# Ledger of designs, part 3: VHH binders against o13800

Target 1, 230 residues: o13800
Amino acid sequence: MNQVTQFSGNSANLMLYWILKSYYSRFDRIMWIDTLGTFNPAALPLPCLEKTMLVRSFDAQGLKDAVDELESNLKSSEDQAYALCIDSFSNPIGLLMAQGNISFAHAFMMTLGRKCRILTRKFRLAVYLSTSLVYIKQLHLSKPALGNSWPFCLDHSYILEDQQHNKCLVHCNQSRKDLLGCSQLFLLLKGSFTHEYLTIDFYNGTPVSVSSKLHVSPSLYHSSTLNSPS

## First folded at step 19 (VHH)

Design aa3
Fold by ESMFold2, look of step 20:
Structure aa3 (fold): chain B 230 residues (1-230), chain A 123 residues (1-123)
Amino acid sequence: as target 1 above (230 residues)
Amino acid sequence: DVQLVESGGGLVQPGGSLRLSCAASGFTFSSYAVGWFRQAPGKEREFIGAITSRGNTEFYAVSEWGRFTISRDNSKNTLYLQMNSLRPEDTAVYYCAARYGTRLMYYEDYDYWGQGTLVTVSS
């Protein structure tokens, strides 16, 4: 809550759906910005959908239009809690960069990111967004897109690593709190993320595990004892 | 004078489709966001969707997602609503509206309104 959180990787949209499935009861309103036309309402419970406004936009101006709409709604209802999900943030910025003026695109991105961060401080707002990974050939390493300045707009950043046997490791590579180096393991079952025990509280942005290594055992963990909505 | 005129309403069977149109005149249509609302008997006017002045951003109440699509053609000063898989509970008067500015989900913030067109879904 009151934070800007990034998820980077091929499965980042599944994390956004998991966030809403887990926490929609804590929000009065939800805005989902779909920049790829891939929003799947079947991934969310009906009560969640009933409080969700879907924004479809395929360019960077559309991100600004959506944030402007959100800001006007926040100002008129300061007592309400909002979630903003953006899937994906990196695609429309990348398209703007491809139009040739990289300096303009970078300034646009940073202005929008700073606005989102300011809004999370001023209002009851949580922002969750997805970005792609960029492969750095010299380092044999993938890292979040959008360059070195973008992280200044974020409170938390997670890299998603898809693993064998339908597992996805979510690793915190940036935190303005005490999450750096923390990890959460998800299982991909029937197209949705699930977990056996929660190591990160993604709503509050706090760790719940002292171990630097994620340990998962089905016999030791039960979904009714984990803070995970179903 | 400002005018917004809806057309394309009528009686349709459940599961059917309708395409509503809204012709605008008397203002600079391309400078306004435009939206669709509906009102069933005894209920408040509810938001269906809106589209920005340039047509680059669409807003929807997600409960209607997948069945309804909003679009606009600024060269013809016309707003459209494509409605598919219609159900009896979609029976309502459908209104188009224009808004200069933000806050597109709330009907009380819209500047101009059409007279409405009745859509009846029954067998």
Scores: ipSAE 0.747, ipTM 0.887, lowest interface PAE 0.7, mean pLDDT 87
Fold by OpenDDE, fold request of step 23:
Structure aa3 (fold): chain B 230 residues (1-230), chain A 123 residues (1-123)
Amino acid sequence: as target 1 above (230 residues)
Amino acid sequence: DVQLVESGGGLVQPGGSLRLSCAASGFTFSSYAVGWFRQAPGKEREFIGAITSRGNTEFYAVSEWGRFTISRDNSKNTLYLQMNSLRPEDTAVYYCAARYGTRLMYYEDYDYWGQGTLVTVSS
């Protein structure tokens, strides 16, 4: 039986902190949804924190409620740029799965993922998602705690760190990758924000530098068109 | 009649703790998100935090994160604010409020308000 591995502190969310440290000046508001109880405000600059709302979500429904709140805020402030960080997206889903609610968990993941994607099309919103890990006992490897089909339903980019290559340069990639053996997965939903590239240098599993070209694409705002999976 | 009644305010020394309560009546408490705000003299009312109707999501101003904790007991129609590591700058009148909809950080959107309870942090 596979087990969900939860991380404490910054170990599982370093990329979220790095991305905010790099991009927070481009956002008017930030919502950080903490599902793990590990949010560390000390890891972010004061100017970033001043525009950040911290949300604690305790279950899947709570996560949905938080996203609904974001939607309401977006509708009220269409001219403002928002960032949504979910740390982690998979945690509440994993909890559902652990309870035996697998079908519901899958449906929830799909619904919430779709909603986030739609919001990135309609509003100036960037969405950054971290994941928990699932340990596969038979293989002695971990993978991101995501459903098999969920990644194929969203237009997003990946940052993957393999445990065996924790010193390698990790590049953002739009292709579907093998998640087996991945120690971290970072998702950036496409939409109102576009980027040429996003890359993170890692040393012993710790990011040491970030290079990115992220831009706001006004032409995508208020689009009702849903992208097909790439 | 709708009522929100805050209690638990008072004088406390810096570094101290205080727990505020808000007793609700006259409406279906469990259907509303509820939140805490505070207002210091000469300042605008500021958002502290809120909790959804089900209690499964909490929203915080990041400035209060780690020191303040919001909770609710729907069986008692009561909202709580646990305040730790209090500072002189926390001195204010603290208000509880109820909101049926979203936009919980915006005080102007709340439907019902308490009269407030004074918290003074001073040596």
Scores: ipSAE 0.791, ipTM 0.932, lowest interface PAE 0.4, mean pLDDT 80
Fold by ESMFold2, fold request of step 23:
Structure aa3 (fold): chain B 230 residues (1-230), chain A 123 residues (1-123)
Amino acid sequence: as target 1 above (230 residues)
Amino acid sequence: DVQLVESGGGLVQPGGSLRLSCAASGFTFSSYAVGWFRQAPGKEREFIGAITSRGNTEFYAVSEWGRFTISRDNSKNTLYLQMNSLRPEDTAVYYCAARYGTRLMYYEDYDYWGQGTLVTVSS
């Protein structure tokens, strides 16, 4: 909540669906920006879909149009909790860059990213977005798209690494909190991400932990209190 | 002298398709976002979709996304709604509307309205 979170990789859209499946009850309204034409409503529960507005964007200006619409709604209903999902952010920005005015495209991207950050500070808004990875052959490494300045607009960034046996490791490569280096393992079952246990709280942007008072120890069993009021 | 006139409504069988048109006059159509709403008997007016003045961004209530497509032609001052895979619950009066500004999903914010065209989906 109140954060801008990026997921980069081929399965990033599955992460966005998992986020909404997990947390839709915490949001009053949801906006999904589909820049790829790949939105799949079957991936979401009906109660989630009923509060979701789909935006089909044709270019980078359409991304700005959607954010402007969101801002207007936020200003009119400041007590409502919103989620914004963008799948993908990198595609329309990449198309704008391909038009040849790289300086303009970069400024447009950064202005929009800063706007999203400002909105998450001012309103009850969570922003989740997907970007592609770019492979750098000389380094044998894939990095999130959009260059070196874009990460300054993000609170958290995750790289999705597909693994054998329908597993996907979601690794935090950037966090403004204490998530750097944390990972979440997902299983791909029937076209959806599932998990056996949660290691990252993607809503709050924090690691999941188990309180020491929930540990069972023979020497401490009778001295522990699980419901202490103080 | 502002007018929005819907056409293309009528009777259609379940599973069929209709294309609604909305002809605009008396205002600068290309400066306005435009949208489609519907109202079934006994129900409140419901947002279907909207498209920005430049036509580059489309907004949909998700329940309609896969079946309905909004478009506009600014050279003809016309807004369209393509409706596919129609169901009996799509029976309603369909309205086009024009909005100067943002906040496109709420009927209360629209500046100009058509009189509506009836769509009936039944065997």
Scores: ipSAE 0.691, ipTM 0.865, lowest interface PAE 1.0, mean pLDDT 86
Fold by ESMFold2, fold request of step 23:
Structure aa3 (fold): chain B 230 residues (1-230), chain A 123 residues (1-123)
Amino acid sequence: as target 1 above (230 residues)
Amino acid sequence: DVQLVESGGGLVQPGGSLRLSCAASGFTFSSYAVGWFRQAPGKEREFIGAITSRGNTEFYAVSEWGRFTISRDNSKNTLYLQMNSLRPEDTAVYYCAARYGTRLMYYEDYDYWGQGTLVTVSS
């Protein structure tokens, strides 16, 4: 669907590649915003690359420049389907926040997020973006970066928990457009759903299904060994 | 009078490198986004890449990314294209262009154009 979807974690970019590898035929054009300099064209099939424009953004203004470019393209080609992938959204915003004017950086971030959401309503556009995780010691868990207001710009948010041997647990963090919680990710990835989350083996390129009774949070699974009595 | 003048083209062997330059005059270069396009014989003019007026954001057609690097020097009013690992299919006339505004990937939208410089990649 025409939605804004976030993937958070150290391997979030692998999910973006996996989505494009699986679904590039649904899109006429793709824009990939690379804010880390880590884009790997070998991760995508040639037909996908041929419809992809790479944007290298060097600061938060560069994210705005890229979205403005996308908007102009969407307005001139309203019958085409687009995908926007941003890897990563959180790093340029974090750098802007580090400049000291946090209220300006927050407003800048929210304006970009709302713009992306509006564009998915007006045009045939899917937005996939990656953010980092931060560990919140008081909560004993990891949460997506960018604070408590940012999720209001998202339709779906998933947390990736790295496993051994290139596997990754995908945990639904929130989903506000679908009554079935995170079932929209399962529909996108599998074509139907019976589970809330899945383990992905990025080396083999195939997600594995997990039971709906296995809803293990990312931070709980990798937290320190329980030493306390009950 | 507005001018964009490409230079640095020529004959190069496969696997070689070439650096193109585009000197601008007659307009406020630092207010314009600038881009590189190419046109091979019998082909349509195709986008290679563009860079925003401040130089902070680069746009690339992915098939050329990794081999080609765009840069600009606003103090010299000059746009550059570094081309590495050249292949015979890179043979084309290379054009620089300037755009005031957005939508940088389509040649129809550019305001000013150079006359082009020929790059030939052959053994």
Scores: ipSAE 0.733, ipTM 0.880, lowest interface PAE 0.7, mean pLDDT 80
Fold by ESMFold2, fold request of step 23:
Formats: structure tokens, sequence, C-alpha cells
Structure aa3 (fold): chain B 230 residues (1-230), chain A 123 residues (1-123)
């Protein structure tokens, strides 16, 4: 909550659906900005859909107009909790850059990202966005799209790596909190993410305690549990 | 004269479907964004959805997400609302509206309005 969180990778949209399936009861309203035309209402339960507003936006200006509309709603309902999901943030920005005015596209992107961050600080708003990965041949690695300035707009960034046996590892590569280097394993079942146990609290942006991950020895787990005076 | 004329309303049982149409005349329909609103007794006019002039961006701000779909056909100057899985709470007068420009979720910003068509969902 009150944070801008990015998920990067081919399965990043599945994280957005998992976030909403897990936490929709904690939000009064949800806005989903669909820039790819791929929003799947069957992926969400009906109570979640009943509080969700969809913007299907296929260009960068429509993305900005949707965020401006959200801001108006936030100002009129400051006590309500909102979630904003953007799937995908990188695609319309990339198309704008391809039109040849890269400086304008970069400024547009940074202005919008800063707006989202400001809104999460002023209001009860959580922002979750998906972006693509870009392969860097010189380094033989993939990194999130949108260049070196974009991460300054984020509180947390995760890279999704698809693995064998229908697994996906979600690795935190940037955090303004205590998440850097933390990972969450998901299983892909019937087109959606599930988990055996959580290692990351994605709502609060914090690690999950070790006692919640695994059953551990009672002597190690309860080293300071004696009641006074005994 | 500018006209927006809704049709397709009526009585339907819970769980049923209706398709509303809005026929436009007297203005350049393809230059305007268009939207659907509804008003139940004692409530403010509520935004359902809108679609840009070219039809490439759709906005939905209704609590029945997944049940309603907006579309337009610029060759027929017509806006549509497909409503599925109807509930008694969907009973309202449904309006179509046209707007030149952006900012589509506020009814106060719309330029032209239809007279409305009543949808009643009851046994």
Amino acid sequence: as target 1 above (230 residues)
Amino acid sequence: DVQLVESGGGLVQPGGSLRLSCAASGFTFSSYAVGWFRQAPGKEREFIGAITSRGNTEFYAVSEWGRFTISRDNSKNTLYLQMNSLRPEDTAVYYCAARYGTRLMYYEDYDYWGQGTLVTVSS
C-alpha cells in the first residue's frame, strides 16, 4: 500500500491478477489500465470486478488521461483505498519513443511516473505496473525496459524469471524498503499463479517472517517465550 | 438538430440480457467520444462506459464489470451497450451521451444527451 511496484517479464500480468485476487478486499476501488487489449475478467472473482474500473488505452495520452481521471476520484474520496494496475506501462511508452521524439517520450514517462508516486504519498493508493524486459547483448542479461531514469519513480521492482516445471521466480532487484534480494516462488496452474507459502508481503512491501515460511524447531523458534516470573 | 435516440430497453428477468442501441444524427458522430450512463431512482447519474471517437479506447466505470460491453459502429452512427447477467439493481434509465474531447468519466462534461430508455429487471 502507498507504494509504486513494478513487475517485469513475460508473466508480469499474472502478478497483477494475483495481487488483486489476494488483496481486493483491502481496496474500496480498483482501476485497471489495459494497454494491450488483453484484460481477462474471468481471471478475477466477481466481488473484485464489482469494484474495478477498466480503462482500455492503446496510446500514451490515454494512459495519462486515465491517471488524471483517477486523481480526480482520489481528491473527492480521500478516505477510500484504491489500487491502480497498469498492464502494460512499457508498451505505449515504447510506441511513443518509436515515433522519433525520444526526449518528449522520456519526459512524458517521467512526468507520469512521478505523478503516480506523488499520488501514492498523498492518498491511500497502491500502484502496480507491468513492464517488459529488454535483452542487453553486451552483458548477456535482461533488465526492465524504460532506461536508467525510470527506476527513480519506483518503490519496488521485481524481475520475473520463468523456470522449468511451470514455476516462476519473482526476484526483487530494487526496493526502498527491506526487500532487495528477496524472492517469491510461484507455480503456474491453469493459467494463474499460486504459491506454496509466501516469502514477500506484496501489499505492505515487506519480507514475511521466517516462522511463516517453514515450520522450524520449537527450541529455535521459541528461544525467548518464558512467561514472567518463570 | 442533434439527436441521440436510445432503444432496446424494457422488462427483463434477473439473469437475462439486453442490447441497448443509441442512434445519432445531426452531428459528426465519428468526431465525438460517446458514452453510456444510468440513473436509478434517488441516485446520481452513474457512468457506465465510454468509447473514443475512433473506437480505439474504451472506458468502463461500473460495478458490474464483466457483464457490460460498449461498442460503436461509425458507419451506422450507432453506439451499443451489451448487458448480460442482469440484476434487479441494474434497473434504471439508461442514457447515451456524446462528448467532444477528453475527460470522459464525468457526466457534467458531455455535450449532447439522449432522452433515456428504461431498463427494468424484475420477476
Scores: ipSAE 0.329, ipTM 0.582, lowest interface PAE 2.1, mean pLDDT 84

Design aa3
Fold by OpenDDE, look of step 20:
Structure aa3 (fold): chain B 230 residues (1-230), chain A 123 residues (1-123)
Amino acid sequence: as target 1 above (230 residues)
Amino acid sequence: DVQLVESGGGLVQPGGSLRLSCAASGFTFSSYAVGWFRQAPGKEREFIGAITSRGNTEFYAVSEWGRFTISRDNSKNTLYLQMNSLRPEDTAVYYCAARYGTRLMYYEDYDYWGQGTLVTVSS
């Protein structure tokens, strides 16, 4: 069994914060599900925080409950644009696996992932999912902790961050082998955004290079409207 | 009869801490999500946080996160609110509420309410 590596410190999830800082103005509501206990409100601007609800989920069932809460909110406010951030999606799954519940963990991931995907199609919802790491002993390297089931439940649009944290890439339709050696993976189930440094088309699956600049100001963005899916 | 009874409120200096308790009776506490709200004079009732029935998920207003912590003990039918680093603006009546279902941020969706306990933060 591979070892799950937990995030250490608030600085470990720069990409997720970067995305939210960059695009929070396009959302009316934000739900941040923290499964790692590492949420750092200081990393987000006040206007972003004002529309953010923090959810702490301590296990897989907790994560499910959080998503159910989101669904209820979406149904009650269909005209509002929502962002869901899960940091991390993989952590609760890893916990299940560590307990020996491997099959259940995979099934859970598929079910919850599919639910998130469905919600992005039905509602004005962008979903950003970060992952923890799994150390593969045989290869002496780490990969994002998504397992073999994620391709069946999640869109193939994601951002990769290398181990040096110097370069981020947005990829679509990548093989699982391409995730080897990455330090972070951020999946997006819905969204299409542009800014001065990056165009991210998460709908048509076009890979793009992501700027290494994480000091993003909302003033750099001209559009405050979440794009509709094609 | 369903009852939610808050306790632990009082006068505290800025920077101080309080721990509120909410004792529930008359319903299956462990089946309900429970949460804390507060209402300052002349202001709308504000969501602080909530915890699901199982206790494995907590919801917070981000503005209160870090200072306020919610917990529950189903064996005691009690909800807690730990408040640290209190500020004058935290002065309000604090209410405990129970909800059977989702949408925990909306006070209008809660099924049961306590009478509230006053917290005054003043030097």
Scores: ipSAE 0.719, ipTM 0.898, lowest interface PAE 0.5, mean pLDDT 78
Fold by OpenDDE, fold request of step 23:
Structure aa3 (fold): chain B 230 residues (1-230), chain A 123 residues (1-123)
Amino acid sequence: as target 1 above (230 residues)
Amino acid sequence: DVQLVESGGGLVQPGGSLRLSCAASGFTFSSYAVGWFRQAPGKEREFIGAITSRGNTEFYAVSEWGRFTISRDNSKNTLYLQMNSLRPEDTAVYYCAARYGTRLMYYEDYDYWGQGTLVTVSS
């Protein structure tokens, strides 16, 4: 039996924080949708937080509402660059599945994914999606919670964090089996981003230049969660 | 007539807590997103947080995150704002507002407003 597991601390979403810390200066506004109740303001610099709206979504419909809100903001401020972080995208979907709404969950994933893709094409918007982890009892390993329909919805770029918390670019054509024991960040971005070790054309979902491993500050792993959700 | 009536304001010491309420009447409360704003003397009205009509999504200014929590009870047509760890800079008139639509961070888009309740944080 496979079960979605919630790990303690910020391990599951450290990549989101890393990405945002690295690139927040390129955005005028940031929307962080927290579906896990684990948002940690301490993991982000103050200038980043000042342009961030935090959204707490409690279910799939709530997540949709949050994205609708973003869309409205984008329409009214087309000259501004936006970042959308969803931590995690898979959690509301998993919740639906757990409730027996499997078909709806898949439809939701596809619809929301497609919407995000469209928005990134229409607006100056970057979308960063984290995934929850599924524990596989038989293997005593976890994997990112990725629905079977997900790859069909988006041209996706992945940054993978392994069990040792190393981050690297994952080729889009790699199989899900390669993700065992790892967390994954799904990146959907209009345009390109440059890092010392990584340059990605996020619009097309292709790497421009890549070092196999990204060095991320270990200090992120020691940050405490300050979230007190209702 | 549409009414939003805030209550629960008052004087509190730094580090204290306060819970504001907003009672709505005269419209279908459950169909509206509702939010809290505040305005300090000489400052512009600023967004605190909002909650969707069904209450399944909450929006916050990050500056208020962790200290302020927004909630609603549609059965009572009431919006709440729990404020913890209050600071002198939180001193302001707090307003509840209702919005039929999106853009919940922008006060100019709200349809209905309360009269406000004063919160004073002082030693």
Scores: ipSAE 0.797, ipTM 0.930, lowest interface PAE 0.4, mean pLDDT 80
Fold by OpenDDE, fold request of step 23:
Structure aa3 (fold): chain B 230 residues (1-230), chain A 123 residues (1-123)
Amino acid sequence: as target 1 above (230 residues)
Amino acid sequence: DVQLVESGGGLVQPGGSLRLSCAASGFTFSSYAVGWFRQAPGKEREFIGAITSRGNTEFYAVSEWGRFTISRDNSKNTLYLQMNSLRPEDTAVYYCAARYGTRLMYYEDYDYWGQGTLVTVSS
């Protein structure tokens, strides 16, 4: 049996906030989709908030509706740079899975992930998806809580946060520092680190060992520290 | 005939609360997203929030987040706006509107409008 590690309570996703605080100037508009009910405007600077629309989505369909809304906005504002933050992408998936709707959860992830990917390719859009981890008991390893097909659905980069709140950007076979227009989804991975070394193989979608120390396969990934905004 | 009728407006002191209602008729309410806008004298209409037809997604201007909550009851064809911690700058005519499509933050895209209800926040 797998355990889904979900964010709960009123705790804000500090990673998402950090990203926006660091890079909000690159965007003309920001959409924040809150699936957890934990959005904290106080965590963002006023200039960021002034161009942010907050969305509360209560289920998977709601999340889809929010993304559809974004798409419409993008089509109407081709010259504007957008950021989409979803806190969290995994929450609706986890909820569906918890209800036993595994196939539907998978389909949802594939569909919405694909849509986000397409939008990032067509528009000046950066998509930041926070996600929890799924612990696989049998293997004593974790993976992003995005379903089994996540490696195939997303052009993805990853932002990892360790226990010391260091941020690391991981690129799959690419080293792109430009967050806008890179046609990639940035997945913010957060979870409990229990091992001495974190070994990550996102490309293959294999379970990873989670640690405060990051070890990304050099053959598959390029990484850079995001502790300083560019 | 399509009708949106706002109610619940009035005079309130700073820090006070109001709950606005919008009663809809003459169209399939449950098929429309609905939203709230406000317009102060000499200013343009400002987006407050909107809610999708199913009620499973809400959109807000961040400036109003935490103070204003939008909800709907499709069984009653009613849209609500709970306003808390009201400020003098919240003084405006508040309008409910209905939109069949997307682009819910743009007032020009809404299909139907109410006549508005005045909210005055003053000591």
Scores: ipSAE 0.796, ipTM 0.929, lowest interface PAE 0.4, mean pLDDT 78

